VH-VL binders against q55578. Designs and how they scored, part 28

Target 1, 249 residues: q55578
Amino acid sequence: MAERIQKLLSQWGIASRRHAEEMILAGRVSVNGKVANLGDKADPQQDFLSVDGKQIKADNRPRDIYLLVNKPRDVLSTCDDPRGRKTVLDLLPQDLQRGKGLHPVGRLDRNSTGALLLTNDGELTLRLTHPRYHLPKTYDVWLEGNPSDEDLEKWRSGMMLDGKKTLPATLEVISENKDQIHLLVTLTEGRNRQIRRLAEELGLTVLKLHRRTIGPLQLHTRGKVLGSGQFRFLSPAEIRLLKKQVNLR
Short names: E, the ipSAE of ESMFold2; O, the ipSAE of OpenDDE; V2, 0.75 times the mean of E and O plus 0.25 times the DockQ between their complexes.

## First folded at step 10 (VH-VL; framework fv_pimurutamab)

Design x03 (at its last look DockQ between E and O 0.84; V2 from the best seeds 0.74)
Fold by OpenDDE, look of step 10:
Structure x03 (fold): chain C 249 residues (1-249), chain A 121 residues (1-121), chain B 107 residues (1-107)
Amino acid sequence: as target 1 above (249 residues)
Amino acid sequence: EVQLVESGGGLVQPGGSLRLSCAASGFTFSSYSVHWVRQAPGKGLEWLGVIWASGSTDYGNEFTSRFTISRDNAKNSLYLQMNSLRAEDTAVYYCARGFPGYRYVHAFDIWGQGTMVTVSS
Amino acid sequence: EIVLTQSPATLSLSPGERATLSCRASQSVSKYIHWYQQKPGQAPRLLIKDASNRATGIPARFSGSGSGTDFTLTISSLEPEDFAVYYCQQRSNFPYTFGGGTKVEIK
């Protein structure tokens, strides 16, 4: 199957998608001896790709890697930041930061913390981020004050956001005091800053947002405590469960 | 009738392991948080942990390393895996349902009869 | 964690008398205290939610009050079946915690 060249280069650990695009624009990438243009596609099984005159082969593709990271605050869910801000890749050893094609699956905003999947498996990434596949994600949400039952029910049942009603959410009150409420929120969709935006719509302030689960993945499990900024490899069982959820074998 | 029934208690040696079960009936089990609470002989109640309707779990600080809570919604069952048991773990262990509704999951409206666990050499 | 202290440890009264039980929190918990009754040889039973709301099926003689750090469970007129141990529980902060209990015994 033909894929965008920048995607292939990223998957093969040559460069990030963004950097690959720059390389393409610079005339450094060729397909079958012809200089590639931005937007071009290639079939790794049929076409020969070269970077700087050196042929790159599909067999040089790094092994599939699957990491669970506990993203800390002020770390970006991106492979590269033009402003030089710290990214989730910076949390990894040098050997994993470069040449492996690792990228975040989905995103947590800068001020949010918790579970984030990193992988170089493009097929899995595509499936997990596709709108037709909705892996449940559970969040710890700390809100300022005490929201009304009516507002919480609105949240649970779905609210209008960007002209489309959100899916029903699981909502449980873990704790509540005069100053704040601690909610456990489970979403089956991943709209941009959904929790924060919904809170804002209700006139509520999010104090802290922490994702604890992604589908079958749990940040903290028995014998597997993943502190802030730490990462681990997924177990084979976890990988199988993830793939099964998106109909991959 | 809404009820919870604990089982699996018994005598175990220090350092041993035990798995307790709680069978739920009379309500939609999957929609509720369920908790474990224990009571040492002649002592008060101690909250151990919870598994939420979402399937996520939380524990008392002192139990996180040794105890694991799980559930099987298909079997309407709650479980407590206890490892590295100590004499001080001797107690009646109760499963309890969170009160119906998302805001009162922290109030326990239904309790099992309890199952006795004795840790002794 | 929040520590709940119940007093007295034991309360000896006769049927028909008024019982007043106290629960004190180590820090403010607003109104977020629950009360339970445990009869001998039985599991606990939910009595009061959030300081003052009776649970379903609980007799009117049971009432709760208080806010902040000091809470009270009152039994207006003790019935023979009311002799039991009573526990308070807070939901203000995680993890949840129970008080040490007050035993209401027959004089």
Scores: ipSAE 0.748, ipTM 0.896, lowest interface PAE 0.8, mean pLDDT 92
Fold by ESMFold2, look of step 10:
Structure x03 (fold): chain C 249 residues (1-249), chain A 121 residues (1-121), chain B 107 residues (1-107)
Amino acid sequence: as target 1 above (249 residues)
Amino acid sequence: EVQLVESGGGLVQPGGSLRLSCAASGFTFSSYSVHWVRQAPGKGLEWLGVIWASGSTDYGNEFTSRFTISRDNAKNSLYLQMNSLRAEDTAVYYCARGFPGYRYVHAFDIWGQGTMVTVSS
Amino acid sequence: EIVLTQSPATLSLSPGERATLSCRASQSVSKYIHWYQQKPGQAPRLLIKDASNRATGIPARFSGSGSGTDFTLTISSLEPEDFAVYYCQQRSNFPYTFGGGTKVEIK
């Protein structure tokens, strides 16, 4: 079936969709001998699609890949960084870093650690990151300070962030002492730096932020421990559970 | 009425395995943290671990590799899978509910009556 | 791991007397101690949260106090049903730990 060319280039692992648009605008892509325009469609099964004179072969599409990464601090959760800083793709073996179309699903801040999904399944990515689908994500949050019950209730019920109240969160106090508190926080939305910004609004300092889970995905399962900087493939059961959560089949 | 009922205890040989169940009723099980605590005969209480409302687990230090806590919210059930059992694992095993809300989730306001596990040849 | 030391191990008293039970932590736990009662053949029962807050349904004769490392459970006037084993538990540091217990028995 005919698809937008930037989508095809992303699916074949040649470039991100945005980078592919740049290639099209630069005249590097042709369909059946004619230079393509942004918005044009092609079907590799039916059309002669080429990039820089090299044909995009229909049978060379990467198969679907689903990886869970335990992102360490100071690693970016992007496909590419213009400044060349280390990204989550740099944590993978060379054969997975390029040509497979892998991209992060959502993001974690540079200074945050924990669970991050990588995939080349663009449809799943759109669903999992769309605000309509309230996929729960659970975080360990270590804070310096002594939040009151009123402070925690404000956080739980919703606080204003960028002119819009945050969705309710689930909070559980794992432990606390005089100077610090360890919270387990479950969010059903992924607004920019939400945990850090809400903590700041309450006058608290975030000492560490670690994402334990993304929906059914856990870093540590019985028989398997996913250490900092490591990755693993999702099981078929995990893939089914993710798709079920966002109504895909 | 709120209650927890353990089952699945019994006699098992050293090195064996056993799966305990805890059936919950009278409350919204999925909203609570639930814990396992054991008590050897004539001895004190020992916290084994927790499964949080989110489904995440945390364990006491010795129990991380041999014991697995899980929950099935659709069945209102908590489970403890015990492997590589040793004589010192002989105890009454309790399931316990964390106090409602978010700040006292480690205060156990509802307990089951316990199930005995005996590890002996 | 925080060790909780309860003393005395056994407290022999008569009904109507005041019971004073001690729990000492190996390091500061601020106020983050819970107290439980366990009658013979029964599961534990939550008495006190965070050093001094009585749980629902607990009679006023039970009170708790302390902070830092030293904590006390007081039963102002013992009733027949109060002869049991009492445990403290800390929630300040993971993993949670219990004390060894104090048995309150009838003279």
Scores: ipSAE 0.677, ipTM 0.861, lowest interface PAE 1.6, mean pLDDT 89
ESMFold2 (binder alone), look of step 10: mean pLDDT 90; pTM 0.927

Design x04 (at its last look DockQ between E and O 0.77; V2 from the best seeds 0.70)
Fold by OpenDDE, look of step 10:
Structure x04 (fold): chain C 249 residues (1-249), chain A 121 residues (1-121), chain B 107 residues (1-107)
Amino acid sequence: as target 1 above (249 residues)
Amino acid sequence: EVQLVESGGGLVQPGGSLRLSCAASGFTFSSYSVHWVRQAPGKGLEWLGVIWASGTTDYGNEFESRFTISRDNAKNSLYLQMNSLRAEDTAVYYCARGFPGYRYVHAFDIWGQGTMVTVSS
Amino acid sequence: EIVLTQSPATLSLSPGERATLSCRASQSVSKYIHWYQQKPGQAPRLLIKDASNRATGIPARFSGSGSGTDFTLTISSLEPEDFAVYYCQQRSNWPYTFGGGTKVEIK
């Protein structure tokens, strides 16, 4: 089946999708001897793709890799940053940083920490980021002050954001004192900076935001703690569970 | 009637493992956080950990490496897997329900009768 | 973690007398202290929520007060069934912690 060239290049570990697009625009990519244009598609089984005059083959595609990372603060959930800031790929060994096509599935903002999935499985990525296959995600949320029961209920029931009401969320109070409250928040949608924006709408300040789970994936499992900045490979069972969640099995 | 019933306690050797169960009835189990609390003979209460309604878990610092809490909502059951047991783990183990409310106040309003665990050579 | 110190360790009183139990926190816990009663051979029972709120079914003779670091459980007039161990518990800071308990025994 024909796919966008930038997707193929990304899957084959040649470049990120964004960088692949730049390469295409620069005339560096060809299909069957013809310079490719942005938006072009190719069938890896029928077409010959070349980068800088060198043929690239589908059989050179890296094996599927699935990583769970505990993203620290001040690290970006992107493959490349034009400002040269540290990205989640920088947390990986050199052999995984380049040539494997690894990219983050979804994102955590710079100031947030916790579970982030990295993979080179484009199909899984597409499914996991599609609105129809939202996995529940659980966050530790530390808020300044003491929100009212009414405000917490608004959050639980759904609030207007960008003209659309958020889905109901699970909110559990872990601890509370005069200075702050610690919430466990579970979302079934992933709108941009949703937790922080909702807090702001309620006049609350997020002190700390930490994602602890993505669907079946957990940072802390039986006796194993994934520390800040650390990563691990997903188990076969975890991969199966993820794929099942998005009907890839 | 709302109740919790612990089971699985007994005698185990140091270094051994034991799995405790807690059966819930009379309420919507899946909507509540449930906790494990233990009490050594003649001593006070010690909080071990919690499994939240969301399904995630948290532990006391000293228990995270050895104890695992899980739940089966379909069976209205709570579990405590204890590994690498020590003599000091000898205690009555209680399961307890977090108090219901808008803020999920974590007072423990329902307790089981407890199950005795004895770790001895 | 927050340490809760209960005093006295043992309180010897007669039926009909007033019992005053103290719970002191190592740091401020606002109002987020609970009180439990435990009779011999039984599981604990929730008495007071968040310093001063009596739990369902708890007799009016039980009352709680305090804020910050100092809390008090009061039994206005001891009944024979009130002789037990009483524990305070905080939910202000993670992890949750209990006091060492106060034993109310018959004089």
Scores: ipSAE 0.659, ipTM 0.863, lowest interface PAE 0.9, mean pLDDT 92
Fold by ESMFold2, look of step 10:
Structure x04 (fold): chain C 249 residues (1-249), chain A 121 residues (1-121), chain B 107 residues (1-107)
Amino acid sequence: as target 1 above (249 residues)
Amino acid sequence: EVQLVESGGGLVQPGGSLRLSCAASGFTFSSYSVHWVRQAPGKGLEWLGVIWASGTTDYGNEFESRFTISRDNAKNSLYLQMNSLRAEDTAVYYCARGFPGYRYVHAFDIWGQGTMVTVSS
Amino acid sequence: EIVLTQSPATLSLSPGERATLSCRASQSVSKYIHWYQQKPGQAPRLLIKDASNRATGIPARFSGSGSGTDFTLTISSLEPEDFAVYYCQQRSNWPYTFGGGTKVEIK
């Protein structure tokens, strides 16, 4: 089926969608012998798609890969950083870092740690990140400050962020002492820096932010902990659960 | 009537496994954290772990490798899977509900009657 | 992990007397101590939340106080049903821990 060229280049592991757009604009991509334009579509089953003169063949698409990473601090949740900073792909073995089309599903801020899904399954990625599917994500949030019950209720029920009220969250106070509180926060949306911005609105300082789970995916399973900077493959059961949550067969 | 009822206790040999159940009624189970606490005969209370309203879990230091807490919100049920059981695991096992709201989730306002687990040859 | 030391281990008193039970934490837990009562053969019953807040239905003769590392449960005038074991529990740091208990028994 015909798809946008930048999407195809990403699916075949050649470049991120952004980098693929740059390649198209630079005249490096051709369809049926003609230089492609941004927005053009092609079907590898029927069209001759090439990058720098090398054909993109329909049967060379990489096999589906699904990884869970425990992202450390100061690692970017992107596969393409023009400034050459460390990314989540740098955490992987060399044979997974390129040519496989791996990209993060969603994002974690540079200063945040924890669960991040990497995959080359673009259809699953679109479903899992689409606003209509409210995949729950649970975070450990360590805060400096002592919020009132009224403050926590505002956070739980929804607060204005960029002119739109946040969806209700699940909050639980795991522990608290003199000047610090440890919250467990579950969100069903992924608005830009939501936890950090809402905490700041309440006068609280985020000391540490760690994503514990993404839907059914956990860093801590039966007797096994996925350590900082480590990764693992998803089980077939985990893949099926994710696909089921977004109505994907 | 707000109620928690444990079941599944019994005699098991060392090294064996046992699954305990906790049935909840009279409240919106999915909105609460639920904890497991045990008490060896003649001894004090020991917190084992929790499953939060979100479904994620936390455990006491020595239990994470051998015990697994899970919940089935559709059945209003909480489970404790215990593996590699030892004589020291002999105790009454309670499920306990965290206090309503979000700040006192670790104050146990409702307890089950407990179920006895005996680990012996 | 925070260790809670309860003293005395056993307190022998008569009905009508005042009971004073101590709970000492190995490090500061601010006000974040709960108290429970357990009668023989029964599950624990929540008495006090966060050092001093009586749970619903708990008689006024039960009171709690303290902050930091030292906490006290007081029963101003013992009733026959108050002879039981009392536990403190901290919620300041995970894992949550219980004290060893104080048994209040009839003299």
Scores: ipSAE 0.681, ipTM 0.857, lowest interface PAE 1.6, mean pLDDT 89
ESMFold2 (binder alone), look of step 10: mean pLDDT 90; pTM 0.920

Design x05 (at its last look DockQ between E and O 0.77; V2 from the best seeds 0.61)
Fold by ESMFold2, look of step 10:
Structure x05 (fold): chain C 249 residues (1-249), chain A 121 residues (1-121), chain B 107 residues (1-107)
Amino acid sequence: as target 1 above (249 residues)
Amino acid sequence: EVQLVESGGGLVQPGGSLRLSCAASGFTFSRYSVHWVRQAPGKGLEWLGVIWASGSTDYGNEFTSRFTISRDNAKNSLYLQMNSLRAEDTAVYYCARGFPGYRYVHAFDIWGQGTMVTVSS
Amino acid sequence: EIVLTQSPATLSLSPGERATLSCRASQDVSKYIHWYQQKPGQAPRLLIKDASNRATGIPARFSGSGSGTDFTLTISSLEPEDFAVYYCQQRSNYPYTFGGGTKVEIK
C-alpha cells in the first residue's frame, strides 16, 4: 500500500519523519528514478524507492518493537536533538538505538520522570497520541503547599487552560504533611505541561512529577521493578490491550 | 446494604501460596480505593497495601515482593495473592474501603469481617 | 516510617467514667490521624478522621483532639458497648501505620 515517503523512511529506520522531510526537500530521495517531492507517496513493493542512491527494499523492514522505559530526569523524549543532548534512545543498547525506527509515543518533559512507550509501530503511535481515544495516564505529583479541598475540586472538575477547559481528572491525596502534599492524578488528555501549569494556577509549586502508568502499562508488575533509566519489552497481552484501546486488530 | 466479605483463608505450609478474595456489595465498587490490613493473633493492625480507583497499587515496604493486590470491577471483587508465606504472616486479613472523595481515601469506613490465614512452620 | 505509640496499654474504668486515650507520633503528622474502635472478634470501626472529625453515625461522646505529635481520644461518659480496643492511624507519611492500641476494659 502507498504511503507518504517520510513515513516510509521512518518505518525503515532511515530517519525521523522531520529529518526525512529535510532529506526529501534536499533532493536525496528518488521514486522510480525521479527526485521525490514532499507529500509524494510510494509503495516499496511496487516502486523503486532510494535514498542517496541506496534502494529501500520491502523485505528490509525492522520487526515491530514495543518498549517501556522508565525515563530519568534530564533526558529528552525525542529521537533526535540538534544540540546533542541525551535522549531516551541513548538509554537503549546500541543495536536498538539506530536502524529499528524506534520513537517515543507522546512525551514527558525534560524534568519529569517515569513511564514512556517507545515503538516503531507508527500506526499505533498515531492512534495512542490522538485525543479521541482518551488513553488514561496516572502521575505521582509532589507539591509544595497545602491546597484546600476547594482548590482540589476545581482541579478535579476542570480549569481553563489556553482558553479551553481541561477534562475532568481523578485526584487522590496519597499523603500530606505541614509543607507538602502527594497527589495521584489520572488524566485522559495530554495537553502541554498540564499538571505543572494547573498547579501554578492554584499557587502551588511542583516538586516532583513522575508518570506511573500509561493505560495498561505499569512500571512495576508481578513484583518486578523497572528502575530509573531501565527498559523492558512489552508482553503480547500488553500490546493487545493497547491496540484494543484504540480499535486496532 | 454496604458490605465487604473476605474468603480464601486457611492453613498453608511455609513457602506456600494463597489467594484471598474480597466481595463487595451495596456500593459502586469501581469508584473506591480498597485496602488490605492484617492483624496477627493478639496483636495490632498492619496496613499491607492499596489498589486505587485508578487501578494503581501501592504496598507497605515489607510486602512489595511477595504480595500482589488486584481488582475485578466487573465482579466487584478485590484479591490478595500471597506467595512465599512465612510463619509471621499468620493473621486475620481484612479488606477495607477507603472513604469517598479524594482527601480521606485512607480512612477505612467499611471493613470486612476478616479471613484467617495460618502458616504452620 | 512513622511510629505511633499509644498509652496507656490498658485503661480499666467503670461505665459512666471519662476515658482519655493518648497517641504519640514519632514525627510531626499535623492533624492527619484517624481513630478506630475494635471489639473482640470484630473488624475495626472508624471513629474519627483527621484528629477531630467524627465519622458518620459516631455518638457525640467520642471526641478527638491534637496536632503535631500528641493526640487524644476522649470518651466523655463510657457506655457498656465502649469497652474495646482503640487504634490510631496516621496518613501523613507513606506507608500508613497504626498504633499498638489501647484496651479499655471494665474494672
Scores: ipSAE 0.634, ipTM 0.840, lowest interface PAE 1.9, mean pLDDT 89
Fold by OpenDDE, look of step 10:
Structure x05 (fold): chain C 249 residues (1-249), chain A 121 residues (1-121), chain B 107 residues (1-107)
Amino acid sequence: as target 1 above (249 residues)
Amino acid sequence: EVQLVESGGGLVQPGGSLRLSCAASGFTFSRYSVHWVRQAPGKGLEWLGVIWASGSTDYGNEFTSRFTISRDNAKNSLYLQMNSLRAEDTAVYYCARGFPGYRYVHAFDIWGQGTMVTVSS
Amino acid sequence: EIVLTQSPATLSLSPGERATLSCRASQDVSKYIHWYQQKPGQAPRLLIKDASNRATGIPARFSGSGSGTDFTLTISSLEPEDFAVYYCQQRSNYPYTFGGGTKVEIK
């Protein structure tokens, strides 16, 4: 049965659907020797798919890999950067950088740090990035100055962003001094640069943004600290919890 | 009545492990950060760590590797798992609630009675 | 971490006298100091939050003042039940820290 190429690439652990689409648009994907176009379908039983000139097949799918990375500042949450800037894949050993189909699940902006999931499991990626499944994400947020209680409440209750009100957020004050406030913010949605944009709407400046959790995943677990730029494999238990969150087995 | 009640203290040998519990009642437990504070005999108070309403945790630097804080909101319970215990860990261990408010001020307005942990050979 | 130094370590006074307790921070903590009372064999009790705000149920004889690095807890007229150890605590910077305490004892 013929299926959309981006779906096949995702299922085969090559890339997320979104990234696959980008690859298609970039002319990196071919079917039977012809460059594929967005919207094209292929039958994995009858057609030959290639990425960057290399034939790909379902039976050649790499082993499922799940990594948690503590993304440092100035590292991009992408598989490839046209400008040659450092990406999260560059944080991995050579054997994991290529040929495994690893890609980031979601993203952190360049200036943000913290937890980022890398995987070659396209199905999981699809589920985790689908609007239907909102894993809670917790951030350390350092803001310049001292926001009013009213502003904090606005943030907690939801604010208008791009014509749509944000979902209620958990907002806890960790510490505060005359110069800055340290907040623990938990979001159940992932709008583009949401925290920074909300801060701006309130006239506040984000000094530092660090994601510490993604659903059940935590950078710092029992007795283990994942330092900046470091990565680890997820435990089987973590993988099960993630999959359960998105109704996968 | 709003209250916290610690339990699980006792005598343990060096290198051993112990799990303390704190039972909350009289308030919506899930909305509050809760903290562990200990006090060695004849000494002052020492903050160990916190579990936030979000479920995230933070610890004093010296406790991150050995202590784990968790909570079960369904059971209105707070826990402190202590591993690799040392003689200097001998203390009364208190659970405490963060002061409620818009800013979630972390003054500790409610305390348990404490549970004594003795680490000795 | 921020170090809080309390002085004096021990304060010997008689009932009816005024008690003045000091808490000094190693750096500017603005107003973010709390005070606790602890009686023998009991858990600490919150007295003052954010330098000068009495907690619920705390008698008017207790007052707090200060900002920046120097803070004071004052008991205007000591009652017999006020003889205890008093601790300051800061929330300006993580991790939270306590002072060493001041013992108010009967003269």
Scores: ipSAE 0.488, ipTM 0.792, lowest interface PAE 1.2, mean pLDDT 92
ESMFold2 (binder alone), look of step 10: mean pLDDT 90; pTM 0.917

